# Designs tried in a protein design chat: VH-VL binders against Rho GTPase-activating protein 19 (ARHGAP19). Part 2

Target 1, 207 residues: Rho GTPase-activating protein 19 (ARHGAP19), of Gallus gallus (Chicken) (q5f3g0r98to304)
Amino acid sequence: MSLKRKEKGVVFGSPLTEEGIAQVSQLIEYLHKNLRAEGLFRVPGNSIRQQILKDALNSGTDIDLDSGEFHSNDVATLLKMFLGELPEPLLTHKHFHAHLKIADLTLFDEKGNKTSTPDKERQIEALQLLFLILPAPNRSLLKLLLDLLYQTAKKQDKNKMSAHNLALMFAPHILWPRNVTANDLQENITKLNNGVTFMIKHSQKLF

## First folded at step 5 (VH-VL; framework fv_zagotenemab)

Design s17 (from z1 with heavy chain D102S)
Fold by ESMFold2-Fast, scan of step 5:
Structure s17 (fold): chain C 207 residues (1-207), chain A 118 residues (1-118), chain B 112 residues (1-112)
Amino acid sequence: as target 1 above (207 residues)
Amino acid sequence: EVQLVQSGAEVKKPGESLKISCKGSGYSFTSYWIEWVRQMPGKGLEWMGEIYPGDSDTKYEKNFKGQVTISADKSISTAYLQWSSLKASDTAMYYCARQEWSYYFDYWGQGTLVTVSS
Amino acid sequence: EIVLTQSPGTLSLSPGERATLSCRSSQSLVYSEGDTYLHWYQQKPGQAPRLLIYDASSRATGIPDRFSGSGSGTDFTLTISRLEPEDFAVYYCQQYDSYPLTFGGGTKVEIK
C-alpha cells in the first residue's frame, strides 16, 4: 500500500489527456456564448486574470466564467496558450509536411498541366484521412477547436475575425515543425496559414 | 444523417396568424445558422432572414423585418417563422435551410406551402 | 444590395448536350482570402433546392463530376458537360458578399 499525497492536475504544458480536454472544454463552451466579441482571439486579455484561470484549470477547480469577472479575451488568450504549450502540436510533428502538401493541392487542366486552382475536394479527402489517424485525444480536441473557430468566423460581421484572421492567430499554436531553416520558415508560414484557414472553413466536413 | 423537417401545408385567410416550423436532426442544431427562403408561385428564391439557434441572434432582409418573426427553441431543435397577420401576398412555398460556413445552404427542408386567400 | 443576373432565362437542350449557364454580379465577389462567395443550387419541379457548387468552383458532396463551376470577379459560369434526363431543372446562383443574401432569377434548363 503506497501513501500518496493528494494529486494535483497539471493541464498546461503536459501531454494531452482526457482530463485536460475536459478542463479546456470549459473555455470552449464559454467562448461559444461570446462569439460576438470584437477582435476575439486577436485582442489580448488581462495577464493577471489569465493566470487565475490557468491556476484554476491546473488544479481542476470549477470556475464560474459567467460571473462577469473574466473577459472573453482572457479566456480566448488562455485557450491559445494551452494549445501552444502542448509538448507536441495538436496536429502533430509527423504530419507537418503532409499539411504543407495538402495546402498546395491544385487542379490539373485537360492537358495534364498543373493549374493555380485549388483542388478543394482532394484537400478535404486528405484532411479527413489525416484526422482519422490522429491520436483520439488530439482528434477530439481538434474537432472542438475547429468547430469553435468555424462558429467564430460565421460571426465575423460582429467580431471582425475572418477564418484567415483566426488561422493567423492559431496556426503557430497547433502546428510547428521539429526542424526548420530560415528559408523554409518564411515560405511555410503562408502555406500553414492557408491550410488552417481551409480547415476552419470546411471544418464541418472534416470529421 | 442531417435532416431538416418542416411542418405541413397551411391554408389561411388574410389577417390570421401563423407559425411554421423547421426541425433539425443529425447534427448540433445550436452550431449552424438556419435560413428562411421564400419562393412565390412561379418565381425564384428570396432570402428572408436567418437565426443562430445557439444565441437566438437574427438577421432579416429589410423588406421582411417587421413582417415576420424568426425564432428557435434549441431544447427541441426547432426553428420557427411566424406572421402576426397574413396577407394574400404571403402565399408562397417557404423553405428552411442549414448554413455552412461559406454561407451556402447545404441541407434544405422539404418546404411548407402557405396559401392565403379570402 | 448585390444583384445577380442569370442568363439565359430558359435554356432548351437535348440529353447529351453541354449546358452553359451564366451568373453576373453587380459588384466584384473576389475576396482577399482567395474565396468567392458564389454558390449554385439546383431545383427540380416540386422539390426543395439542392446545393451543387460552392465557392464558385467546389462541387458539393454527392454531386456528379459533369457539374462544374468557374469564374471570378463579376462573371460566373455553371457548366453541365453532358446533360442527363435528371438534370432538367431550374438553377440559381447565390452570393454572400454582403447582407442581404441574394439569389439570381434562375435559369430553367428544359428538354428541347
Scores: ipSAE 0.000, ipTM 0.508, lowest interface PAE 13.0, mean pLDDT 84

Design s18 (from z1 with heavy chain D102N)
Fold by ESMFold2-Fast, scan of step 5:
Structure s18 (fold): chain C 207 residues (1-207), chain A 118 residues (1-118), chain B 112 residues (1-112)
Amino acid sequence: as target 1 above (207 residues)
Amino acid sequence: EVQLVQSGAEVKKPGESLKISCKGSGYSFTSYWIEWVRQMPGKGLEWMGEIYPGDSDTKYEKNFKGQVTISADKSISTAYLQWSSLKASDTAMYYCARQEWNYYFDYWGQGTLVTVSS
Amino acid sequence: EIVLTQSPGTLSLSPGERATLSCRSSQSLVYSEGDTYLHWYQQKPGQAPRLLIYDASSRATGIPDRFSGSGSGTDFTLTISRLEPEDFAVYYCQQYDSYPLTFGGGTKVEIK
């Protein structure tokens, strides 16, 4: 019933709000019912149906995702689009370099010496602390997103999507630097993908 | 599609040098450790060592350190296992494999059979 | 060095039967953040090994539900609830609690 929720651009391209999260949560709830879809989040949906759904969310129009009008691939693509169109990434700009450092804990010990021994406990503790200091809306949506991706990866025998495959699909849509150079982007893409893979695998321990 | 493709079978004499290869495709090669595993005829699996191609950091099992050299060329997504002087006891199937976060080997090469005999 | 002892060395069974394979560690594997540092692989004659189970109990992508892993501390089990013809192979456990990474000696599951 709120006029604000019916305004164009309220959901997509706008700063994250509780109202926007409530609308996007409909997509996440639908996807939980469709975790077995092969290539979920990898296979693109229909652009026309995606635009219709996007317009409905932006205008606050009631959406019946179970009507049979939409494919799971439409909803999955739209969720990625929502995250990537946020003015600031879900994980925030200020934490970009912290996530790169956390991803490096598998390669370096606390004294800066190289080691292939995993520092998984330290990675989990560091991520728990970063997530605690996120704005409440960001933390709420991140928890919902990571649970969705964790459950998707658990069904990989049906959907063919591992935690790493999901990280490749989502990392560029939830974390990017404020000031980008070509060198920084190229060198750090792999670390970001590995970091997001870790977040998906251990999501049940991070909140 | 993730693939690890190894070089073909080798027949060598004791004292000769050898370098076998493992080429990764379908993924970011510099983002994963590459493992080397030996299997002697009729025997089980032995971990030899590993390399991170992104910075060429290596780890060796103590009995293989100094006997073999593990290296990688990230420009062509290829890891290598090398002997300066082969022994008859080096006769084995050699596998490369990709390591995932908890040190499990999710993709394996087809293996390179090395036979050392006069 | 952590030594993994697999038993029995050979298990002779018929298709449709349940297979239970043991892997015993010389020291307790670290149980941290809920993960147990043990993996299982299957190797058929003339083929490279294939990942079956990681972190003691998690089934790898494409692995049928009849395969399950369990255990903690020093004692681990791989169970095949009902053997299919394709399951007759050698099975290896692997630990990653510490370097060097080590494999068990293998259990051969053969047709009776």
Scores: ipSAE 0.000, ipTM 0.438, lowest interface PAE 14.6, mean pLDDT 82

Design s19 (from z1 with heavy chain D102Y)
Fold by ESMFold2-Fast, scan of step 5:
Structure s19 (fold): chain C 207 residues (1-207), chain A 118 residues (1-118), chain B 112 residues (1-112)
Amino acid sequence: as target 1 above (207 residues)
Amino acid sequence: EVQLVQSGAEVKKPGESLKISCKGSGYSFTSYWIEWVRQMPGKGLEWMGEIYPGDSDTKYEKNFKGQVTISADKSISTAYLQWSSLKASDTAMYYCARQEWYYYFDYWGQGTLVTVSS
Amino acid sequence: EIVLTQSPGTLSLSPGERATLSCRSSQSLVYSEGDTYLHWYQQKPGQAPRLLIYDASSRATGIPDRFSGSGSGTDFTLTISRLEPEDFAVYYCQQYDSYPLTFGGGTKVEIK
């Protein structure tokens, strides 16, 4: 779908709004047509084309994504940048520790002792509940994003991007704590990446 | 409700062409791979291949590549399995199924029985 | 290709009994991001297969608690704790560790 003239506000760096979601959904619709691109979301696009597209979205200038002037990597990088520049992460600051706990959910044995086997049904149930309490704009965009990443991973034979590879690219752009140090992020990065991997794989069950 | 509906039973002679269908409803047809599975009379299940209707990307099991063609028409949410020249050994029940993450098949068509005899 | 061997070929039991079905893989089905690449399907005569268990141990939606899956590596088991009349069917395991996707030969659970 072609971009439409933006009537109000700035898209990048602003709080999430319905009009901002409409702009970003056009990028997502374009990317669904380009799922086979090798290294999609991993390989950066051309920085000049990315800046032109970003400036156009910020200024409300009409852009035709189907014109052939932009490559899929330009649009993919811009989507990732949009999410990372939100004032509050898409999954929200307050849910950071809940996501860490969900990633650690495992089955218990007959004696009530914790095992190392993931409790996938509990993980799905907990994520369903967390997503229900997200603000409506956040939940709407998250659903679109996870479906895009799910479909991208389904074509990993062509694009070389597994759900885990996509989680490495997106986790730091959709979930971070309010008061974060580099050490806190580094310590928990594996759990966050595993959590986002799980969300991508099970996206069809989470909404 | 997610549903896959297949075309009716076929009785053919060796050398004839055939195209059977699998129509999806109740979900985004272009967002899921469609699988084709063969079951010869009294035998088990054999994976034949798959198609992603969004861009018609296909994968085949090696023994079926060149023997059948898998295609899809996303405008009518229908996948197809086609033979240019049937053999008696093609006599089987053919199932289509929707692939969920981890390659499990969560919804199946009712099957199309193909009988090839002279 | 990965070959799945199911045993026994036929299991003759009465309603109320426990059924234990084996599926052995020619190669280790490794964890990928915490998952095991083995699924189980049930097929009744004249009907399409239906998903029972995915990822070795997760029950599919609508599947009764009497069905459970277990195992790792090369050895997998489907257990039906107490057979109901509707459970007499053929059961197939399937792997997705690598293409081509393959099914086991099936285990027929029949009334004794």
Scores: ipSAE 0.007, ipTM 0.536, lowest interface PAE 10.1, mean pLDDT 84

Design s2 (from z1 with heavy chain Q99Y)
Fold by ESMFold2-Fast, scan of step 5:
Order: C-alpha cells, then structure tokens, then sequence
Structure s2 (fold): chain C 207 residues (1-207), chain A 118 residues (1-118), chain B 112 residues (1-112)
C-alpha cells in the first residue's frame, strides 16, 4: 500500500551516493558501446534530449538508451554535467594540492621541456594511495570514469580524442579548488590537465 | 637496472603440460603490464596477450584465448605462460616484455625456447 | 585487427650505405600531438628484440642518431643513415593504437 520512491533531484546536484552511481553507470555502459563516435565528449549534444534524460535519471525512470532516441553526444555531455554539478568534486577539495604535487613528478619545466628521468612508478604509487583514501562512492565512480576515458583514448583513430583532449574536457568537472585567485587557476590548469592525462593513460594501474 | 629473466629451454611431447616464467627486477613489478610474444622458427613476432600483475587483469589475442593461460605471482615478481596440452605447432621462442604506455620503452626477456616433438 | 605490411622483405647492403625500411598500416594510426603508437624493434640472430624507435619518430635510450623514424597515418619509414656492421639484423614495426597489438612481418637487412 505504501509507495516508496526516490526524492526528486536525488541524482544530479546531490551528494554522491551508491544509488546515484547506479543511475549514472547506465550512461557509462552506453558510452562503452559508442567509443568510435567522432569528437566524443567534445561535440555538444542536444539540450532538450539531455534535459529529458536528466529528468528520467532523477526520477529513477527506466531508460532505453539503445532505442535510437538519444545520441552519444547527449549522453557524454550529461555525464560531464553530472560530475560538474556534484557539491564537492569527485577527487575532493582537500586533495587538490596533493594532485598538483603528484603531477609535478612528470611536469614539464617553464619552457615546456620534460624534467630529467621522470619518476613514473612513484607517481603511480602516490595516486594508488590517494585513491584508496577516497570515500568509497567517489573511488567507485572514479574507477568507472577513468576506465571509460582510457578505452575512449584507445579508439582515437576513430573518435579523434586523445587522453590529453579528454583531460581538457574532464579536469574542470572532477577537480576544482575551494579558494584560489584567477592567476592561481591559470597556473594550475596546465598541471591539472597533465595530471588527469596521466590518470587516464595509467587508469589500469591505479586501482 | 630493469631486467626480465625467463626460464630455460623446454623439450616436451604433444599432450604434456608446461608452465614457463618471466621474473622482473629493478622496477615496481605490479605497476607495469607484462606482454607475451611468440616467434615460430623462421617467422616473425606474434602478440599473445598481456597481464597487469597488480590485479591479475589479462588480455588475450583471440587465437590464443583458451589455448594458453597467462598468470602472475606478484610476491615473487614473476609472470607465467601455461599450456594444459602442448601441440607440435606450439614449437617456438617465447618472449616476455614490459610495456610502458606513457613513455613507450620496452624491456624484453632473453626468450624461452619451447620444442614440442614426438 | 590492424595489419602492418613491411617492405622490402630483404635488403642487401654494404656497410656505409643508407637503409630505408617501410611499414604500411591497414588503417590510419592517429594520436594527437605526436603520439602515433608505432614502434620499431631490432632483432639480431639468437637475441631478443630491442626497442629502437617509439611513437614513430622518438629514439629510445641508447640508440645512435643514425637511426631515425618518420611518417604518420598509414605510411611509416625507418632510416639508417650509414650502416655499421652491428646494424645487420631483422627490423619489425609494431602498433599499439588498438588491441590486439600487431607486428609487421619484418625486414631483414643483410650484408651484400
């Protein structure tokens, strides 16, 4: 007799939960079937179709993404929107400086030259430990996301999206600082993009 | 110094089982993929599959899936290639190699010669 | 799967001569900003292969500058500007653009 339903807005704009991850995982599963789409994650989708899909996920309504009603660009854009609308970034505010320091292990100097003898093993180990201390929901979703981006980069002969291109699209949606100036943001953008590029390329080693 | 050391040559009969090894040293064994490559006598190189020792995730080339098993023991930094039942067509040199995706430099083992004859 | 075709199968030359080896891919190997996922290996008789060139044009550590790689898309070239006695070997190209990883059939550089 009693109706048990999810509250409106439970997925988008709300703190990350296991149930929210289950809903968003449907988008990730669909995208794995469409990795060859040119400009995937770069080319915007249709705003009306995206809103319909967003409303369906928020209400817990079953969606058939393979019906032909939605395009891969709609789903890809909605995934980015979900990550960017989290109250706290997926990688968390408190780990912002840790990610900058880890990125420095493979950082280019001010002239764009690579540093001598990169310590890649140390960077991988540092990221493994940092990801292990993430809240369980954040770690689970991050693993799914990085695997998707790794597989996307592997199909770049078809989709034209490198790990670096994907990092440019996703870095601002998974990690942002709490208190920084415009100049600090400009300085950190390159490091964050490089760090996320490294995460994508080595995603199979990080969990 | 990064080094991959493989087990010694094997002479077997058809139907016998075999397990050959590849031991890594001088690097974090759990942080790199190990590749297996076959070279039949007088022929070129064939990729067989790979393993990530940190979680034992494997990938196989379709013609080798079900024919061989790739595994690793991270406690002794050793990867393995195993056959349950050898065929004469398995006669080849088998190499292991370390793959580095981001910096694209490979280190190879010295090879294990497997001879299968009646 | 991506098929790599190497030519010629055998190249007979004398020390001091220039060697030019070709590798053609059945589909375009495209990775933005210079990463092409095409590698070149050298194999001497009785030895394991050795990495020479990665990402189509980058020399591996310890490889002499007489070795150079070039090309993009489907056509790739390995050049040895002046052959030394130790350069007579079989050379293989390999792609890592997509699974499964594949190698070319090899080009044997032998003494004339």
Amino acid sequence: as target 1 above (207 residues)
Amino acid sequence: EVQLVQSGAEVKKPGESLKISCKGSGYSFTSYWIEWVRQMPGKGLEWMGEIYPGDSDTKYEKNFKGQVTISADKSISTAYLQWSSLKASDTAMYYCARYEWDYYFDYWGQGTLVTVSS
Amino acid sequence: EIVLTQSPGTLSLSPGERATLSCRSSQSLVYSEGDTYLHWYQQKPGQAPRLLIYDASSRATGIPDRFSGSGSGTDFTLTISRLEPEDFAVYYCQQYDSYPLTFGGGTKVEIK
Scores: ipSAE 0.000, ipTM 0.442, lowest interface PAE 13.3, mean pLDDT 81

Design s20 (from z1 with heavy chain Y103F)
Fold by ESMFold2-Fast, scan of step 5:
Structure s20 (fold): chain C 207 residues (1-207), chain A 118 residues (1-118), chain B 112 residues (1-112)
Amino acid sequence: as target 1 above (207 residues)
Amino acid sequence: EVQLVQSGAEVKKPGESLKISCKGSGYSFTSYWIEWVRQMPGKGLEWMGEIYPGDSDTKYEKNFKGQVTISADKSISTAYLQWSSLKASDTAMYYCARQEWDFYFDYWGQGTLVTVSS
Amino acid sequence: EIVLTQSPGTLSLSPGERATLSCRSSQSLVYSEGDTYLHWYQQKPGQAPRLLIYDASSRATGIPDRFSGSGSGTDFTLTISRLEPEDFAVYYCQQYDSYPLTFGGGTKVEIK
């Protein structure tokens, strides 16, 4: 994905690799143990602790996240930062407009006229196909991420984070267009958020 | 094929203990809440409580908390409802069900009839 | 605790007729992400309940087009446009706007 190979131990800001995914998976595993944390992914962590975690992941150093030295908010923020710092979004630039179209799929009435009712089955089928054509590393990490967010939303009575709230936090970090105007971004932001909400809710059916 | 299969009918005396089961198959058991619903003879549906098998987190309706225990064994994809000491008023059909998004129950077990009499 | 009141308790109708079942909530059900946590189930004698309608108006997989749900806030309706013999059953509404989850008392649709 680059002309020159990245140096060993550089995870953040580099193209997605299996090694990078293995390191980031440590953050995801930790977060699965902390699903009850109120405001998880919404409340910012401590920038100093986040930098320590980031440096350790970049160097491949083992970290005991259960030591009590780090807050769940530190780990959650760092996961978002990792996704947002990828050179290409996790869902890829080329699929941006496909996601907008999928979000707009609606049922037709008996007379063949479009309705305002979402066609959830068509949306699921379209996403299944779209995810099959993702590069293998992107598909693997997306599956891990969506499962984490699904599990987090299942605990919304405790953590106060609905699938919609999580989509608001993550959509700008996993999907953005390559070439776009400010007006296009503003027009489509609600559709992207709704699309990611749908992906979180139905994640168990998408892979 | 998603299925919830419950244990067979039970006839017990007051004061006896009982544990009934609900085995899930055809889906990721640890990714869905399992609900327990009681239906007394000739009466409507009453929600008793729920469990998330992934971490064994439970929630009870206040009248059932302390009266029953809900548990799950994720290694065999099975949820349980148990009583330490049955009462005649526990006579009912007991259903387990799988919770889907927006908290509706999309698949149900066939039910376990519990009869408690002296 | 949110109380769901279903009316009437019994509907006596013939096959081919329209059935309209009411479910009223003691509190307004608050929309989250555009969905309402009001669901409908059908129960036949000796059988487990079956999901019919979720989120007030979405038809569950395998449920015939003659079943439809509507309503918002505190007043919800389940409609069966043309009763078939297999539709004679007890119908329950359910909410999850807040804990505890509660069901309505049921409406029995019986042959006239």
Scores: ipSAE 0.037, ipTM 0.638, lowest interface PAE 6.7, mean pLDDT 86

Design s21 (from z1 with heavy chain Y103H Y104A)
Fold by ESMFold2-Fast, scan of step 5:
Structure s21 (fold): chain C 207 residues (1-207), chain A 118 residues (1-118), chain B 112 residues (1-112)
Amino acid sequence: as target 1 above (207 residues)
Amino acid sequence: EVQLVQSGAEVKKPGESLKISCKGSGYSFTSYWIEWVRQMPGKGLEWMGEIYPGDSDTKYEKNFKGQVTISADKSISTAYLQWSSLKASDTAMYYCARQEWDHAFDYWGQGTLVTVSS
Amino acid sequence: EIVLTQSPGTLSLSPGERATLSCRSSQSLVYSEGDTYLHWYQQKPGQAPRLLIYDASSRATGIPDRFSGSGSGTDFTLTISRLEPEDFAVYYCQQYDSYPLTFGGGTKVEIK
C-alpha cells in the first residue's frame, strides 16, 4: 500500500463507514444481476481475481464488474470476506446473546406449556426492535445484505441456494461472540444458523 | 400501502386476443413474484403461473403453458396475462397476487372477470 | 403434482360455534430445511381471496386470534374457535412444497 492509498482509507479490515458501504454496494448491485448462478456464495471464486478486486476497492479505483473479467463467485466470496474482516461483526458483539434468545422463542400450548413451534410473530417483532438499536451504518448495510440474500433464496430452484444454505455461508461472517468459549459457540451454532435463516426468509418485514 | 389493481371486466368473442393487467403499488414491484390464479364460475382456485418482474423469469402450470403468456413491465409496475386466441372455456375470474417471503400470496388484486361468448 | 383434498365440502354452523376444516395432501409437505409450505385463504362471495394462515400455523397480519392452523406431513387443519357472521365464506388450502402450485377444492362454511 502507498501513502496515497492509505490517505484515502481502506475498505477491508477497517471499521464500517458510509464510504466503505458505498464501495461494497457495488458488489451487492452486481450480485442482484447474477442471482441465478448455481451455488452462489457457496462455490469459491478465483483468489487472484478476488485480490485484484479487493485492491481496487481499497484504493477507491472505479470497478467495471460488467467487463466479463470477474465471475459472480469472485464477487460473492469478496462480499463474505468483507463482512468477516470487519473488526466487529455486522450484527455486533453485544447483541450476540439477544439473537440466541430470539431464535429460541416458541409458542405455548393451551395448557401454558412451552412448545417446539417457533413464535414467528414475536421473533419478527424482537428483530425489528433489535435492528432499530443498531448503529445507522450497520443497519443500512444489513438491510442491503438481507435483501440480497432474500432475493437469492427466492431463486433457489435455479441457484440451488435455500435461505438455510445462505445462512450457513453468512452466519459466521455477520455474527460472532467477543468473549465466549469454543464449547459455547459449538452449542449455539445451530441456533445462529436458524436465526440467520429466519432473518433472510423474513427480511421484507424486518425494516 | 401495498395494493394490486387489476384492469376492468372484458367481454370477448372466441378467437379474439386479450391482455389484462395487474398494477402493483406501495412496495418494490421488482422484488416479489406475481402470481396468476384462475377461478371458473362456481369453481375453486387454479394456479396458472408466475413472473418475477426483476428479470421477467416465468413459470407456468403445464395446462396453461402455450395457452397464455405472462409478462411484466418494470417501468410502470405492471404484470400482464395475455391470450392470442380466446376460447369459451377461458370464461373465468382472473386474480393476480403477490408472493411473499414464505411463498404465501399475501396481497391479491380485486380480480378481472373475462367472459368469452359469441 | 400434489393433490390437496379438503373436507367437508360444506360445513353448516351457527355463529358462536367452532369450525374445524381439514386439508389432506397426497404427499408429505416437508422441505429439506424443515419448513412446511401450506397456506390457508378465505374467500367471501364476490371478493378476492385473503391470506389467513401461512406455513401451516402462522397467522397473517390482521387476522383475528380465533383463526388457527395446525398439522404436519399430510394432514392439516384450520380451526375457527368461535364463528362470527363475517367468517361465513369458502376456505382454500394451498401448497408451495413443489411445482405446480396447487389449491384444495375448498370448504364452504355456511350459516345453518
Scores: ipSAE 0.006, ipTM 0.533, lowest interface PAE 9.5, mean pLDDT 85

Design s22 (from z1 with heavy chain Y103L)
Fold by ESMFold2-Fast, scan of step 5:
Structure s22 (fold): chain C 207 residues (1-207), chain A 118 residues (1-118), chain B 112 residues (1-112)
Amino acid sequence: as target 1 above (207 residues)
Amino acid sequence: EVQLVQSGAEVKKPGESLKISCKGSGYSFTSYWIEWVRQMPGKGLEWMGEIYPGDSDTKYEKNFKGQVTISADKSISTAYLQWSSLKASDTAMYYCARQEWDLYFDYWGQGTLVTVSS
Amino acid sequence: EIVLTQSPGTLSLSPGERATLSCRSSQSLVYSEGDTYLHWYQQKPGQAPRLLIYDASSRATGIPDRFSGSGSGTDFTLTISRLEPEDFAVYYCQQYDSYPLTFGGGTKVEIK
C-alpha cells in the first residue's frame, strides 16, 4: 500500500506542487470545453457550489465536472481563487519589478507613439528568459493558464472577454510585490494589466 | 516547422459533391482558427469562412453559408471544405490559412485548384 | 461590410524604383486593444499569398526592411523603397476589424 499523492494534502492556500497542479488542471481542462460562456471569469459563480468543489479538490476526491452540478462560472471563479490564495504569486515576488519594466514597453514610447516591431520582439525575448528561470511547477501552470486565457480571448465575439478584460481579472491574482503598499499597487496597476494583456496575446510564443 | 498541406487538384462536373482537405502540422492544431479563401481565375482573394478546430465553431461569409460546409477532424489535424452540389461558378483556387492572435493569416496552404465543367 | 479600395490597380516600374501602394477603408479601423486590424499580403504568380505586414506597420518574420507599412484610421500605405526582381507580385490589404473579413482588390506591381 502506498500513499496516494492526490490525497496527500491541502491544495488551496499551500505552496505550489505537482499534485496541486494536477488537481487544478482538471479545472483548466473543463474551462477549455466552455470558452463560449458569456462573461467567463467576470460573472461570479455560486459560493456554495464553489466551496463544495474546493473542499473536494483539497481532499483529492474525484469530481465529474461534466455532471451538470457546476456552472462554468463556479469553476472559473475557483481557478482565480486558487491563484490568488497561493502564498507566493505564480509569477513570483522576485520578478515583480522586471515585469513592470517589460510592461512599460507595451504602451508608448517617450513621444507617445505605439511601440515598434523591435520593441515587441524584445518584450517577447525578455518574457521567454524570465519564464525559463521560473521554478518548474510555476512555469508549467503558467503555460497552462496563459493558453487557457489566449483561447478564451480568441472567442471574445461569443464570451465578450478580450485579452485586456482577462488581464484585469487575473493580474492581481498572479503578480504582486512582497511588502506592498496600497499606493504602490495603484501606481503600477495599469502597467501590470498591460503586461498581462501582452502575455495573453503572445502566449504561444513565450514557451 | 509549421505547415499547412492541402489535397490535390480536382476536376468535377456540375452537381457532383466534393470534399477538399487542409492538414496542419508543427503546431497545436486545436489552438488556431483555420481560414478558407477563394480566388477565382484572374481575380482577387475572397474570404469564405473559418473554423476553430478545438470545438468546431464556424463562421461563414453570407454568400457561402449554405453553399459549403467547413468542418475539422482534430484527431488527424485536418480541416475540410465541402460542397454537396458543385456549380461551374465554384471553379477557383481554394486556400486554407492559419490565423494568429493578431488576426493575420501567418501560414498558408499551397492551394487546391477546383475545376467544374461539363 | 468594410470595403477596402486599393490603388492603383497596376504599377509598371523598373527594378531599383520606389513603389507606393494605397489601401483605403470605407470605415475607420480602430485600435481595439492597441492593435490596428489591417494586414498586407504578397502573392507571386502561381503561388499562395504570404504575410508581409501585420497591424498596419509590423513586418512579418523574414520580410526585408525595404518593405514598410504606414497609416491609421482609413488610409494605409505599403512602400517598397527599392524594388528587387522578386518583388514583382500582386499585393493585397486585408481587414479584421469586423466580420465578414475582407480583402482589397489588389495592386499588381509589374516590370516595365
Scores: ipSAE 0.005, ipTM 0.505, lowest interface PAE 11.3, mean pLDDT 82

Design s23 (from z1 with heavy chain Y104A)
Fold by ESMFold2-Fast, scan of step 5:
Structure s23 (fold): chain C 207 residues (1-207), chain A 118 residues (1-118), chain B 112 residues (1-112)
Amino acid sequence: as target 1 above (207 residues)
Amino acid sequence: EVQLVQSGAEVKKPGESLKISCKGSGYSFTSYWIEWVRQMPGKGLEWMGEIYPGDSDTKYEKNFKGQVTISADKSISTAYLQWSSLKASDTAMYYCARQEWDYAFDYWGQGTLVTVSS
Amino acid sequence: EIVLTQSPGTLSLSPGERATLSCRSSQSLVYSEGDTYLHWYQQKPGQAPRLLIYDASSRATGIPDRFSGSGSGTDFTLTISRLEPEDFAVYYCQQYDSYPLTFGGGTKVEIK
């Protein structure tokens, strides 16, 4: 019998686990205290401070984010990195095309302005069903993430980040297809952004 | 930049207690396992056990479990190896080392020579 | 526990010669993505060991290219293509397939 040790405290780049969710929840809780930061999730943080935070999260150590040593942009960037480094996207490969179809029902321009009057109730029902059949860890983290992004968008008069701006930052880190070309991704980028925008705006109804 | 510095040589009598140290610097001490390795005079390397300083989780080789205690104080980036009652057979060089990934011991302390004789 | 047997126990060579050191595992080490669960260390007289080769074939940072590792199944080899004076040392293999971690008995490379 072969037993290779699981790397202790490893979080980034590993399959989603309860331990990983607990670690990233520290980042999410901190960000809830900093929702008014201008350019939150858009303005990059400091790579050295981000690496320090990443190392601490991987080790399972408590981080004093209120020490004044870290900027909200460091924490925001690290959250995006965590999601993007998952072996499988948070929303899963299996549901990629379903999300594209749901997004087709909600037409927004690049500024987030509505260009039609789609059936919002049917879109919400479809997303509720997709989220219900997600693996429990994925569903739990998705709920935390979408609530964070919804609360951030509510403060857009101060932070300058609309639901659409947040979708531009997060969509490529939570949903991507399996075995696809760069050209296929480009064709679908607008739909993915619109879909994630819808999820953020209506997050309170999806779980 | 990464460095592990161990405490100095010790000469003890059988039955005495001893605690030797390994201080890490130049890296996140709480993010890496610290390994303890024994080398008896003229002999090879023996893995004794390890500690993760971030939460003080320990693993021991069966023959050393109950004979030594491995601990760490993360506030001063220091790991410890301790005996409650030394035996002549504990005479050896003791090394601490940092585990990078997959049990590769990438940085080693200089060693602490422990001599136990009557 | 996994037993690692190194041979020869002592290898007497002159500077400039090629050194070939063997490490045999009592059971096959697990392979994944080309990784083999075996590391090599060098210990010079009076010094702490130094990581030389990790995952059977990858040189550690700062290790000269004259050192190379190879192997399959249960048989692993460390090769020093052209011995330098500072290479006269004891070399240990180590497995991390399973606990407890174990080292081979060492091969002493000494000057002839």
Scores: ipSAE 0.000, ipTM 0.423, lowest interface PAE 16.7, mean pLDDT 82

